# VH-VL binders against q10491r548to677, part 2

Target 1, 130 residues: q10491r548to677
Amino acid sequence: KVFKLGILIQNEKVRKDRLLSNREVGVILTSSQLMFFKNVYWISGLLDQLEDFKRSHSFSPCYFSPHLTSLSADYIIPLSDLVAYGDGSRIENELYSFSVKQKNQRTHVFSVTNVDELNDWLVKINFVST

## First folded at step 5 (VH-VL)

Design c5
Fold by ESMFold2, look of step 6:
Structure c5 (fold): chain C 130 residues (1-130), chain A 123 residues (1-123), chain B 106 residues (1-106)
Amino acid sequence: as target 1 above (130 residues)
Amino acid sequence: QVTLKESGPVLVKPTETLTLTCTVSGFSLSNARMGVSWIRQPPGKALEWLAYIFSNDEKSYRTSLKSRLTISKDTSKNQVVLTMTNMDPVDTATYYCARTLDYDDYSPYFDYWGQGTLVTVSS
Amino acid sequence: QPVLTQPPSLSVSPGQTASITCSGEELGDKYAYWYQQKPGQSPVLVMYQDSKRPSGIPERFSGSNSGNTATLTISGTQAMDEADYYCQAWDSWTYVFGGGTKLTVL
């Protein structure tokens, strides 16, 4: 089951402990993992399909093309003991950042341009990870 | 003594699936911030990274090959497994596994390498 | 797509200094890593995070990164240093290796 899909800005730790706003990535939150995609065009197409579905006022389920389970992720973070956190503070260029981390593992940092979207990611990741 | 050892077939036919196993010793696959990468080297050519898996099961795949690759591990067997579907003669290479360190959130890097195993895909 | 460019070969005499360059846009902000591969052998890490030397690597190996160019320097080059040398960088979960430099010690 897909709990959320969208586009995040990946922040990468670089020399001098600086965070670089690297690239947009597509993200799918499932029941077991976060799946990341460097090509965001397909996720934008899925978001367009959702918008078209809402406008059609159909009572049928929204079906995606292609099937979400057939997609090959570039990067995968499992949800077991994963915590998402951030304070909702705006950072440079009107970005809002959050982190995901398992104990004693790599911290991944992401940004969005909308604080409501930030909070929705935090709530949903932490909900599914429990 | 950290060691990694690759095992798998030496000859593969086109379109077949390659399965490679990396057996590790001298460290645990459950050690935080440690993982295993697969890197290949065609004869006389440069190194090409394929995929990694970390102790927490985070995975990364080379973008151009991600639809053909699956990486997994079995900590109890000290093994990391790579499968690569739809093999082609251009995939002929020596395949290495390497321990991958990520202790400070910068680029993970490869500190110990296996001996490599040559996989030839017949034409 | 990230690209790291190395000279394909370099020749030095024993005792001379060898400087192997690696150029790419990603090296402006990101660390370079270097691997040595002797003929018929597996790669060995010789430099990480631009200029840090792993334990067991001789002090004659040093590294730097300025602008978009990383450099691996071997002072007092010895016959045992003859090998292929690969630089490596990282960008958004993706590794890239340079094409390799064959160092010949004549």
Scores: ipSAE 0.822, ipTM 0.917, lowest interface PAE 0.5, mean pLDDT 88
Fold by OpenDDE, fold request of step 11:
Structure c5 (fold): chain C 130 residues (1-130), chain A 123 residues (1-123), chain B 106 residues (1-106)
Amino acid sequence: as target 1 above (130 residues)
Amino acid sequence: QVTLKESGPVLVKPTETLTLTCTVSGFSLSNARMGVSWIRQPPGKALEWLAYIFSNDEKSYRTSLKSRLTISKDTSKNQVVLTMTNMDPVDTATYYCARTLDYDDYSPYFDYWGQGTLVTVSS
Amino acid sequence: QPVLTQPPSLSVSPGQTASITCSGEELGDKYAYWYQQKPGQSPVLVMYQDSKRPSGIPERFSGSNSGNTATLTISGTQAMDEADYYCQAWDSWTYVFGGGTKLTVL
C-alpha cells in the first residue's frame, strides 16, 4: 500500500557541519519503506494521475500507469524503528526541514516548501513506522 | 582483522543474472557506522560504484543500473549479496566488495576492500 | 551524474613531487578520498577527508582540497609509488570515482 507520494528536497551535510539544499527527489511512502527517485518527473506524473483520479473517483483506489512496481528506486530507507521529526529550522530561510532518524542514530534530512506538507509527511511517516 | 571476500560465478552468459556474495569478518554488519558497497572495474578501466547497503538496511544504487541491481544482507551470516540481471559482455569486470564507513561528516568512503572476483560475460 | 576529472597520466622522476588533481563541482563542499591501486591488486585507501592519512600510509603522502579541486601530493616519490590513483566523493546517495591517474616513476 502507498501512503503518500510527493517531492522532497534532499539536504546533505557538508564540510564545516552545515546543511545545504541539494536536489528535488521523488518519494514514495509504502507500508514498509521510503523510496526515493532522482528523476522527479516519474513522481510528478504519478501525482498528476492521483489528482485526476481524486476529482473523478473519490472512493476508489487509484491505479497508476506505469505500475509502481515497475519503478526502480535510487535510494531506499526501511521504516523499521525510525522516527520523523521537525526541528523548527528553516534552510536558507525558505524551506521547512525535517529529519528521519533510525534506531542506530542514522539521520536523513529533507525539506519542503510549506508547513502543511511538512506536517503531512511527519504524521504519515510516523504512523506507518509504528 | 577486517576482511571481505567475494564469491560467485566467474562466467555468466548474456541475459543471465549474476549473483555475488560478500562474506565479511572482523566487523559486524549491524555496526551503526558501517555498511558494504559493491564496486566494479572493467579490465583496464576506472572504478565504478554500483550499490551499497548500510547497517540500518538502507540501500543505494547507481542510477544508470538501478533497474538491474538488488543488494541485500544477512547479518547473522556476515554476508552481503548483489544481484545483477540481464548481464551483457560490457558488464565484464572485476567486482569488489568494500567496507563502507559513514561517520559524523556524512561522507562515506571505503577503508577495506576484498580481493575482487573477475566476472566474464560471454556466450 | 556528478563527474570527477583526473589527468589520465603523470610522470615523475624518483625524488620529485607528484601532484594528482581531482576536479568536480561537489568537491567545493564535500570531502575527497583517494585510493592507490597497483597492477593486479585491490585499491588501497591512502587519504580520507581531503587530508587525513590512514594508518600505514607514508608521511610523504598528503592531501588538500581548495575550490572545486582536490589534490593528492606525493613528496619524494619512490618507485613503489607507481600505481593508478583514484579520487572519490559522495553526492546524493551516490559514490563517484574519478577516471584515475596513472603515475609513472621514471
Scores: ipSAE 0.869, ipTM 0.938, lowest interface PAE 0.4, mean pLDDT 92
Fold by ESMFold2, fold request of step 20:
Structure c5 (fold): chain C 130 residues (1-130), chain A 123 residues (1-123), chain B 106 residues (1-106)
Amino acid sequence: as target 1 above (130 residues)
Amino acid sequence: QVTLKESGPVLVKPTETLTLTCTVSGFSLSNARMGVSWIRQPPGKALEWLAYIFSNDEKSYRTSLKSRLTISKDTSKNQVVLTMTNMDPVDTATYYCARTLDYDDYSPYFDYWGQGTLVTVSS
Amino acid sequence: QPVLTQPPSLSVSPGQTASITCSGEELGDKYAYWYQQKPGQSPVLVMYQDSKRPSGIPERFSGSNSGNTATLTISGTQAMDEADYYCQAWDSWTYVFGGGTKLTVL
């Protein structure tokens, strides 16, 4: 089951402890993991397919998504005990950032341009990871 | 003392799936800041990173090869396994596994390498 | 994807200083890492995070990163330093290695 899909800006910790706005990445939140794709064209195409599906149906929740075995993610973060957090404040370039972290593992930072989208990612990641 | 050792076939036919096992010692695969990478080197060529895995099953794959690669681990057996599908003669290389350190969320890096195993892909 | 450019080869005399460069856009903000590979052997980490030397690496090895160029410097170069040297950077969860520099000590 897919809980959310979209495009995030990946922030990377670089020299002098700065966060670099690195690149857009496609992301799929499933019941067990976050899957990341560097080729956002493919994810944009999936978002277009989902929008077409919504137009053709009564807009009930849709589980029509790629199977896990058919997806080739660039990066995978499992959800077990994963916490997403951020304060919703915007940063430079009018971006809103949040972090995901499992205890003692690497912290990953992402940004979006819309505070509602930020809050939706936070709520859904924390919901699925419980 | 930290050691890594690669094992698997030395000869693979084109289109077959390669399975390589990295057996580690001197550190735990349950350590949150220590992962294992696979890196290959074709004869006379440069190094090429393939994939890594960390204790929480967090994984990264080289973009150009991600559809052919699967990395997994068995913490109780101190093993990390790489499979690579649809092998081709251009995949002939020495395959290394390496401990991947991630202490401070900067670039993880490779501090200990195995001896490597040469895999030849030929009919 | 990112590219790290190294000179293919470099020759120095024993006792002289060898400077191996590695250039790429990523190195403007990101750390460089260096690996030494002697013929028939596995790579060995010789420098991390631009300028930090791992335990067991001689202090004649040093590193720097200025602008888009990282440099591995070997002072008092010895015959045992003859090897291939690879720089490495990380970008968006993946790695890029330079093409390698063959250091010859004549």
Scores: ipSAE 0.836, ipTM 0.930, lowest interface PAE 0.5, mean pLDDT 88
Fold by ESMFold2, look of step 9:
Structure c5 (fold): chain C 130 residues (1-130), chain A 123 residues (1-123), chain B 106 residues (1-106)
Amino acid sequence: as target 1 above (130 residues)
Amino acid sequence: QVTLKESGPVLVKPTETLTLTCTVSGFSLSNARMGVSWIRQPPGKALEWLAYIFSNDEKSYRTSLKSRLTISKDTSKNQVVLTMTNMDPVDTATYYCARTLDYDDYSPYFDYWGQGTLVTVSS
Amino acid sequence: QPVLTQPPSLSVSPGQTASITCSGEELGDKYAYWYQQKPGQSPVLVMYQDSKRPSGIPERFSGSNSGNTATLTISGTQAMDEADYYCQAWDSWTYVFGGGTKLTVL
């Protein structure tokens, strides 16, 4: 089951403890994992399909093309004991960042341009992770 | 001492699925911030990274091959498995597994490599 | 589609200094890693995070990264240093390797 999909800005830790605002990545939150896609056109297409479905006011289920289970992720983070956190503060360039982390593992940092989208990611990731 | 050993078929027909197993010793696949990568090297050519898996089951796949690759592990057996579908003669290479370290949040890197196994794809 | 560019070959005499370069946009902000591969053998990590030597690597190996170029330097080069050398960088969860440099010690 898909709980959320969207596009995030990946922030990468680089030399001298700098945080590089890197590329956009597509993200799908399922019941068990976060799936990431470097080719955002595919995710953008899924978002467009979702917007078209919402505009149609159809009572039929929304079916994505391609089917979500046929997608090949570039990166996968499992949700077991994963915590998403951020304080809603702004970062440079009008970005709002949050982190996801399992205990004693790599911290992944992401940004969005909308604080409501930030909070929705935090709520949904933490809900599904518990 | 840290060792990694690749095992699996050495001759594969085109379109078949390759399954490779990496057996590790000298460290646990449960150790935080440690993982295993698969890297291949076609004869006389450069190294090509394929995928990794970390102790927490985080996974990464080479973008151009991600639809053909699946990586998994069995921590209790100290084994990491790579599956690559639809093999082609261009996939003929020596396949290595390597320990992948992530001591901090910088780029993970490969500190110990297995001996490699040559996989030949022929008709 | 990042690219790391290395010279395909380099020749030095014993005792001379070998400097192997690796250039690419990824190296402006990101660490470089270096691997040595002798004929018929597996790669061996010889430098990580630009300039750190793993245990067991001779002190004659050193590394730097400035601008878009990382450099592996071998001072007092010996015949046993003859090998292929690959640089590597990381790009958002994936890796890129250089094409390799064949170091010949005449």
Scores: ipSAE 0.815, ipTM 0.912, lowest interface PAE 0.5, mean pLDDT 88
Fold by ESMFold2, look of step 14:
Structure c5 (fold): chain C 130 residues (1-130), chain A 123 residues (1-123), chain B 106 residues (1-106)
Amino acid sequence: as target 1 above (130 residues)
Amino acid sequence: QVTLKESGPVLVKPTETLTLTCTVSGFSLSNARMGVSWIRQPPGKALEWLAYIFSNDEKSYRTSLKSRLTISKDTSKNQVVLTMTNMDPVDTATYYCARTLDYDDYSPYFDYWGQGTLVTVSS
Amino acid sequence: QPVLTQPPSLSVSPGQTASITCSGEELGDKYAYWYQQKPGQSPVLVMYQDSKRPSGIPERFSGSNSGNTATLTISGTQAMDEADYYCQAWDSWTYVFGGGTKLTVL
């Protein structure tokens, strides 16, 4: 089951402990993992399919092309004991950042341009990570 | 004392699936800051990274090959497995596994390498 | 897309200083890493995060990164330093290696 899909700005830790606003990435939140895609075109296509499904008011399940089980992610973060949190720091130009971390693992940082979208990501990641 | 050893040399036919196993010792696959990468080197050519996996099953794949690659691990057996589908003669290379360190959230890097295993894809 | 450019070869006499360059736009913000590979052998990490030496690497190995160019420097070069040297950078969860530099010690 897909709980959320969208586009995030990837922030990467670089020399002198700076965070670089690197690139947009597509992201799919499932019941078991976050899946990341460097080609945002296919995520945009999935968003369009979901929007068309909502407008149709169909009672049938929403089907995606391609099937979610056939997707090849560039990066995968499993959800076991994963925590998403906002750090309160703003990256310039009204970007809102949050971190995703499991215990002693690498911290991943992402940004969005909309605070409502930030809050929705935080709530949904933390909900499915239980 | 840290060692990594790739499964022995293999000959595969075009279109077949390659399965390589990396057996590690001297460190635990449960260590959150230590992962394993697969890197290949065609004869006389440069190194090419393929994938890595860390203890929580966090994974990264080379974008151009991601549809052909699957990386997994069995912590209890100290093994990391790479599967690569639809092999082609251009995939002929020495394949290495390497311990991948991630202490400070910068680029993870490769401190210990296996001896490598030759994979030949007959035309 | 990303490219790390190294000279394909470099020759030095014993005792001279060898400087191996690695250029790429990624190196403007990101650390460089260096690996030594002798014929028929696996790569060995000789420098990480631009200028840090792993345990067991001789002090004659040093590194820097300025602008878009990283440099691995070997002072007092010895015959046993003859090898291929690869630089490496990381971008958005993936790696890029340079083409390698063959160091010959005559």
Scores: ipSAE 0.823, ipTM 0.918, lowest interface PAE 0.5, mean pLDDT 88

